# Designs tried in a protein design chat: VH-VL binders against o66814. Part 5

Target 1, 203 residues: o66814
Amino acid sequence: SDYLLRAESLFSQLKDANAKEETPYLYGKVKGYYEAIKLYAVEYKEDRIKTLFTLMSKNTKKAVRGAYTEREPLTELITFEPRVYFEEYCDGIMDECFYEKHYEKEKFIELVDYFSLKRRVEFLRNHEGKYCAPFDFGMAEALFNAVSLELMQEKPDEKVLIALREKLEPILVMAEEKLRYAMKKELPCYRNRLSEHIGYWKP

## First folded at step 16 (VH-VL)

Design F1
Fold by ESMFold2 at other seeds, look of step 17:
Structure F1 (fold): chain C 203 residues (1-203), chain A 123 residues (1-123), chain B 107 residues (1-107)
Amino acid sequence: as target 1 above (203 residues)
Amino acid sequence: QVTLKESGPTLVKPTQTLTLTCTFSGFSLSTFGVGVAWIRQPPGKALEWLADIYWDDDEDYYPALKNRLTITKDTSKNQVVLTMTNMDPVDTATYYCARIEGYYDSQGPFDYWGQGTLVTVSS
Amino acid sequence: EIVLTQSPDFQSVTPKEKVTITCRASQRIGNYIHWYQQKPDQYPKLLIKYASESTSGVPSRFSGSGSGTDFTLTINSLEAEDAATYYCQQSYSWPYTFGQGTKVEIK
């Protein structure tokens, strides 16, 4: 398998740069994309593997550069924006109409509880998740991006969506728990006053 | 057919700012994975990577020159612009723009190059 | 930053003979090495990517090998049109760098 050799090279680059310590958010994001790629490899979905690997390799470049320049920006968040439509039902005998709101790919959205996942990832992203739970947040963000990309497919694969969700949930919970702990203890990462100069705190 | 072409002044005085434009066709910077880089080559010397910019707006610079370089893109015009401040005679070189093949692995090679433009820095 | 050292700096070779150019990296870079050909007064042309992968339109006499720190570009039977300077380039780690070049001439 070609992607395994390429991934070994990327992880070697990350190790050489000490990215796990220096850019833990981006390191986590690279790991998250790799976990998603492995799920797709079971199903022989080469095109999806290459798409995710592009993102994995790009975040590796950013992690290595960030480790040497002491800069770690947030990177891509990919969201699926389903079309919304309304189904009108009117009774011609009665002067009554009502509307039901429906989403494109509603079955798949419900299968993974997509809107809940989106809100949880966005919350971490907007409230110091990068500083208080960098590795877990980065990993969760990449797995969420993989869910979004699958939902964008013409025919989303239910087995892959379930597998991605099952991988994502415990990681997302860990990130949320670390943030909650940091908020309760008022750790420097949460206060945001030294977040750019101080390494991330771990409970 | 993929083509790139550099344009801009060929003679610049010391301390002036150089602005070079790369105009390309046959691909778009909105395409997933794609990037464009600037590379220079002083006469008779080796190639030197200067900066690059990608479809995802990521940009990067050679560290020793970072404070002198700015790279920007205009995806609708298929252009990438390099600005280099405080030019010195040591910056005399042929300047190339090149496409980065970044699908599957964003750290790919420079697969298509422009013809290059010689920029001379002299009083 | 990663330094790439090419050997030899210069090589004069009889037509139809084999040319071997080496590139040594200052650290392990996997297979993230690419080879370019630059003919006199021309722009560089990509020959080999990822140490050993040929590119479209490149004659089969060009091949690459190696991994880790030591890489080789081989021209199995030199043609007159192959007189050029050859560069290796790493894309393993920022900042990306080139070797100093190897000039190949026809004897």
Scores: ipSAE 0.686, ipTM 0.844, lowest interface PAE 1.6, mean pLDDT 90
Fold by ESMFold2, look of step 17:
Structure F1 (fold): chain C 203 residues (1-203), chain A 123 residues (1-123), chain B 107 residues (1-107)
Amino acid sequence: as target 1 above (203 residues)
Amino acid sequence: QVTLKESGPTLVKPTQTLTLTCTFSGFSLSTFGVGVAWIRQPPGKALEWLADIYWDDDEDYYPALKNRLTITKDTSKNQVVLTMTNMDPVDTATYYCARIEGYYDSQGPFDYWGQGTLVTVSS
Amino acid sequence: EIVLTQSPDFQSVTPKEKVTITCRASQRIGNYIHWYQQKPDQYPKLLIKYASESTSGVPSRFSGSGSGTDFTLTINSLEAEDAATYYCQQSYSWPYTFGQGTKVEIK
């Protein structure tokens, strides 16, 4: 319950700065971290809550500063880079060898389809997702960061990974749909590469 | 144990650029949540926050001084450097570096301070 | 910019008596207030964080209270070594700011 009082203070800071309107990407990112924290709170994982809260509070500072300075940079993208190894096996009859690529924590990577999530988030990040779907992209990026951080744990929690993926997917789809629409219609957020001082796309 | 120490010139002429180095031990700026700030105190006056830099390379500056300040870090040397341009006699102050306690809530207090270095700006 | 106003600016207090220092913020800042002690010719030392949380090595006679806009630092029984200037500082919102200070002297 301590994180609830601290979160209320962060949201008050965001409200005072009008961050939902002025820095919607960072506002979405703060919201995304809060959603991840709530998933961990169901399982009483205090140390992971504190780690995510550090990121939540830091993005709140950046959102408030950005609202007053009319600047909204992209912030952290956290990726899990698993070690790779190859398993070799040979057909003794034909004297041929076959190689199979394997990853550290492969079970958990497959559980959430991590590489697909990574490509989808990176696509939004590299193709104006911040401008064309700022709130949904920010939320998706934070939830993706939470997935990455969980995969980095010595023993990833499968229930948390599934819950994070289930929360992330509809948000990611919404961001992708908004970007696809903007690209198809050549909206200003995409075509003109609008700066942080110009409004954001909304259908 | 955590320690910080400021170093640099103690006398600067008006219009010159001040460069101060904070050297610290007992922690690293690569540690999640950690930051280092510069705070100054003019003689007999209150403390003024100037700038900070965090483990995630985020940096920020007091708005009225932003165009005069640059903060950088060298994590391998456990150093943070403050550069302040166009010094004026009103900038005469003791300059401190301090650690930011930023785990759990990155907007935390300054929990460890250096001894400070007095910088006098005089023609 | 959030302005912190401390009261009083100065106190002269007999040893063993209670000292109360207030800090008022120009807007609500939750509990994002921290208290520092600066003894003569020394650097500041963190006493109380987040309005009321003690720090290691700080005597139990120091306590903090308050929330929102009104905060108090209390020294229950003043000792001679407590002669110092005390500052409040907010970390609620950029830019971070300090109060003007309260000087406490031994009478």
Scores: ipSAE 0.681, ipTM 0.843, lowest interface PAE 1.6, mean pLDDT 90

Design F3
Fold by ESMFold2 at other seeds, fold request of step 17:
Structure F3 (fold): chain C 203 residues (1-203), chain A 123 residues (1-123), chain B 107 residues (1-107)
Amino acid sequence: as target 1 above (203 residues)
Amino acid sequence: QVTLKESGPTLVKPTQTLTLTCTFSGFSLSTFGVGVAWIRQPPGKALEWLADIYWDDDEDYYPALKNRLTITKDTSKNQVVLTMTNMDPVDTATYYCARIEGYYDSQGPFDYWGQGTLVTVSS
Amino acid sequence: EIVLTQSPDFQSVTPKEKVTITCRASQRIGNYIHWYQQKPDQYPKLLIKYASESISGVPSRFSGSGSGTDFTLTINSLEAEDAATYYCQQSYYLPYTFGQGTKVEIK
């Protein structure tokens, strides 16, 4: 309930700065964090709400600043890097040994198909997703960051992970479709010389 | 427990570059949400925010002074450094560093201040 | 740049009386306003954050109110130790700015 009043204030700042039009990637990222916060609020997870709100408020500040300076940089990408370990098994009769590769938190990684999500978000990030699908990419990136942060918890919450994945997937697909269309049609957002020199034509 | 202390020259000649160091304890700039700002106060005048830097390396500058200011941090030393070029007599002021409380809302207040250091710009 | 205008510039007040200091913003700033106390030859101290939120260790006689463009700091029973200059500061938009200050003296 406290986060609702604070969020109204952040969205007022974004509206006053016309951030939806001026900084659509960062605007989308703020919206994505807000969607993640709402999922956590259903579960009464105040510490996690505050952590995500910190990121939401920081991206709001960057969006507002970007709107008046005509600069919109990529912001944080949070990735979970699980430890890898190998389990040795030796056959007592045949005296043979073999190794199985395992990941820290393997069941949670599999639950959300984390490595696939990571590759898909990184692809958008590295191939002009910010320019060709700014709102959807920003929103997907924030939801992906929320997944990463949950996986980093000592005991990830499966219900929250499923809810985050369900929210993330359609948004990620939309961003990917927009980028694919832009690549196929060679739209300026993808192949424009301006995209390599951000700031030259928008000082 | 939370303390900040400004250090650097108290006398600077016009056109010289001022370098001020904020050394702090009781908190870390690696802490999520935390920032440090520089604020100055000319004698008998109002406070003026100059620059800040955050845990995530984000930095902001007062626009009219942006080309003269550089803020950097060394998290391992608990230090933030302000450099201000081309000093002028109008820059004579007490310079403060202060902590920004940025957890939950990143645009929080300046909750702890150093005692300040008077910098006089004259020949 | 958001200009904060405080009123009055100066107040001489008898002990135990109520002090009211206003801060007007040149545009809407929600509740992104903070109040500081600065005693002579001292550094500023945070009194109130986000228009009305209390700070641990600050006497309860200090309170803040307002939203949008008009904000008030109230000292409900002035003590001798409250003689100081008071500043409002906004953190809604960069650059962050301060009011010009209100000096409060004991009469």
Scores: ipSAE 0.699, ipTM 0.856, lowest interface PAE 1.6, mean pLDDT 90
Fold by ESMFold2, fold request of step 17:
Structure F3 (fold): chain C 203 residues (1-203), chain A 123 residues (1-123), chain B 107 residues (1-107)
Amino acid sequence: as target 1 above (203 residues)
Amino acid sequence: QVTLKESGPTLVKPTQTLTLTCTFSGFSLSTFGVGVAWIRQPPGKALEWLADIYWDDDEDYYPALKNRLTITKDTSKNQVVLTMTNMDPVDTATYYCARIEGYYDSQGPFDYWGQGTLVTVSS
Amino acid sequence: EIVLTQSPDFQSVTPKEKVTITCRASQRIGNYIHWYQQKPDQYPKLLIKYASESISGVPSRFSGSGSGTDFTLTINSLEAEDAATYYCQQSYYLPYTFGQGTKVEIK
């Protein structure tokens, strides 16, 4: 199971297809998964490595296909939806009960500020991040997917979550800054995409 | 145990639409990494990949046949359906469905095959 | 479309002898080549994946080698039950394609 040798095969496919230039969002996503895999490799988490490699491989196929068909769709966004439960506590003197809301895996969610990450990635996804910051957005989306997948584990690994968050944050910030600049300056990546919406007129 | 079985008509008239169903057991198409493909083999000739569909709803088609093929899945019934329009005598072949094991590397081989069903296209 | 050319088209081989089948790709495909055996009137069976990786339940006399564009399937000591047609198949780029086949018979 030498993930390095397997990854070299995937990057050869991407290079042969010129995917970095032709499908930069998907190329970034492949790179993001590779960075996540490397973090897992230091802990010898083979099953988790194989899960992420499956996604890396699938996005490589889509990037190569997209480069030759001139088509680059958004791919998977993986979100962890924690279960909510309520803890009851009662005042014995007043026979009065109160409920307190808790999340499944609350400590891990707080460790990475998960709901904030989710909103930020979804914002980029819904506001032309693929066109205005394709490489950084793709990388950020893959790293976010890795965070989601780790939170879905029976026993999330805190060291991995912290490492993933540390890799994700600067990339996410860069994507957000590129998008903000594009919106402020009305760059073609943002402005031209607005014209694709049926039913409204440009000023 | 992984098994796949093709079902559908064995005789089709030219211009008609062929519908083939692959029913499988021992795995689920909701399983991460898994796909199912259709491959055909004209009598005495080589194998030809036609289409596939994966756990993540990704699907693809042989380019020359893309406008004639549709692949769909019903994960709850463990079924994959291929439709092929405007059948012609040259489409006479044995049609196989096969599992793609895409865990770890999604570009994996066809590791389990159905027994195949011969479809003859003639008047 | 990546074309896979197998050689030879046909071999008649004495039992216990070595069989070599080659597959040449029209472009580099790394190790994304897989080998199948199809006995008369049967469905194909996977023998070798990723050029050289073994498959559980496949006799050890079957092996694969090669990378890039040139690949080989070897049957170290041919058995009677190995009479079949053998196909290589690439999964590097869409569309996935098969070689034309190599028929192996017992002499």
Scores: ipSAE 0.689, ipTM 0.851, lowest interface PAE 1.5, mean pLDDT 90
Fold by ESMFold2, look of step 16:
Structure F3 (fold): chain C 203 residues (1-203), chain A 123 residues (1-123), chain B 107 residues (1-107)
Amino acid sequence: as target 1 above (203 residues)
Amino acid sequence: QVTLKESGPTLVKPTQTLTLTCTFSGFSLSTFGVGVAWIRQPPGKALEWLADIYWDDDEDYYPALKNRLTITKDTSKNQVVLTMTNMDPVDTATYYCARIEGYYDSQGPFDYWGQGTLVTVSS
Amino acid sequence: EIVLTQSPDFQSVTPKEKVTITCRASQRIGNYIHWYQQKPDQYPKLLIKYASESISGVPSRFSGSGSGTDFTLTINSLEAEDAATYYCQQSYYLPYTFGQGTKVEIK
């Protein structure tokens, strides 16, 4: 298919730049977008494929640039911010009204346990996931972004959401395990980054 | 219809700062995937890419000129601005702005160009 | 920096004949090559993207081929309005670069 030929070109650029070693977070993110694209391709959703490919190609450019400049910043985190509304009901006995909090697309949010996914990805992002589990974190972040983008659709596709969630979970667990291990063993990826945040005599 | 137009001074003295504005219509720089680039062409010579900026605020610069170039955008005004410091007679060229069609593949070509503006740097 | 070398620098060609312009990259660039036409005193216009992909509004007599390091722009049957300078450009690695140009004239 068309996206396969385009993806081959992007992976060639990543390989030429040694991005897997030089920018493993961004390399993982490119791979994660590719996995999401393949899930959408099963459902023949060309427009969604093109949207995700835009992100894939942009992160490829950033990975290649980062590899030769020795800089690897965090890139996009896409979060779905559901609108909140309240349903009220009134107790006729005491003439009291009570409010129940609801979210737009609540059924789809629950289907993928979205708020839990969001907290887990944000935790990795804020706690050295990029340094201690770069490939898995990058890949998980891209798949999470795909979940968010699907939830933003007017009518989210339940089959796609389930497939994305199933792909995302083991990768997210692996990233979390690597970070937990690094924290417990005080590996340089975690400990050195913590020291650098304190700003001692060596910048 | 997509159009781009360069504006700014046509004569500058050596060491002065050049500021060029690209005003465009028929598309928005807030559109997913879209970018705008600046390219120059010295008289009778090849085209030279200078800088670009994308919908996601990502910027790229020609490395040898990076310390002299700044690219910015104002999406609400459909404008992209290039600033180039310390102009020299070798910088005499026609300066173009062009759209980057980055939807689907962000490393896309320059698909629409402005008419160009000749900037002469005279000693 | 990727250098693109075009051949020839200049061609004088009889109408209706086939024009071939080559572009050689100093390293592999996949299919990330694009071709532009620039008529005298005009801005460049995109003819071909990604080595061989057609552009809406560009006559079908223009085609591109090649991959890796060697690319070709072909004008199948030259028309008078095709007299111009042609440039290849790569978007594989920063900085993006152009070939030196090939000027095509009507003989």
Scores: ipSAE 0.697, ipTM 0.849, lowest interface PAE 1.5, mean pLDDT 90
Fold by ESMFold2 at other seeds, look of step 17:
Structure F3 (fold): chain C 203 residues (1-203), chain A 123 residues (1-123), chain B 107 residues (1-107)
Amino acid sequence: as target 1 above (203 residues)
Amino acid sequence: QVTLKESGPTLVKPTQTLTLTCTFSGFSLSTFGVGVAWIRQPPGKALEWLADIYWDDDEDYYPALKNRLTITKDTSKNQVVLTMTNMDPVDTATYYCARIEGYYDSQGPFDYWGQGTLVTVSS
Amino acid sequence: EIVLTQSPDFQSVTPKEKVTITCRASQRIGNYIHWYQQKPDQYPKLLIKYASESISGVPSRFSGSGSGTDFTLTINSLEAEDAATYYCQQSYYLPYTFGQGTKVEIK
């Protein structure tokens, strides 16, 4: 199967539905998965391409449906939850022992600064990133999901992780800048959603 | 290996609510990409897609019927349930559940079908 | 809503001859068309997916072609067991829809 031909069909569906304008967050997410797929295609990893394409095609369907129904929910956020283990170290002179905390796949987590990426994506997701920077946030979320999925592999590919991180960083920065600007200027995308959310509290 | 089977009442009176259960084996709805759909076929007529539900909890409904349809799943029991309210004689049909082949491209075909159950709506 | 129109509604064909069934979509649907066979009193069976992709266990005499709006299911050499009604189905846009069916019988 040729993922390029399949992707062209998905983008035709999105264009016919005007999804870039109607569902910009989901459109961005589809685009982000496509960028990740292209990175994997360079590395010739069919199984990973198919996994990401499943997500791409599903978000395409949700974007098209959302464009026609004027509904655009948040979709999947995939997070890697590394196991923790301890390495014991004892100072024979002082007869003391302590445990050094380590994470499963720690070198790969450090390679992409995963916990920082996770906090930044979660911040956008929880603070109106979908409304103030929908396209960039959607793309960033998909690329972050691709990073998480790669970290979940038995042996993560360092070249792919680096490439994903390099693609993700400028997009994430753009989304953060748009949100920060919206917060500073109290733009409707931020202020109106806060008012709607605050009304949930029982005063 | 992969099987699906529909169960529920075969005779329903107008205005009543129909509840159909699809019980399946040989796959799990928690499997990435997988979905289950309900399709009906009035006697002697073409197939009509009604609703589906996916591994990621996403649900789709035929728009003209969406206010009458609810699809749910119980992954631990390998079951999908369709509820259709306010039944009318025009809803008389054989109802099928089918698996959606959604890995790689989630807009895939219905690759395995149940045997179907005829539901007659009559006073 | 995408309407699929099949042609013909019915055909009677002598054994070993070629059967051609067409499906026309009311708008472009890429290759998101699938074909099913339904024998009397049976549930449908998937024959061809994505316009032309073969299905394991389906005889090689069944093939599909087309893209965009016009699609064809071909039975290269009809056998007695192929007497059935054939449906095309699109999965390009919701709601997913089926053609009205083409009944094929042995002459």
Scores: ipSAE 0.711, ipTM 0.865, lowest interface PAE 1.5, mean pLDDT 90

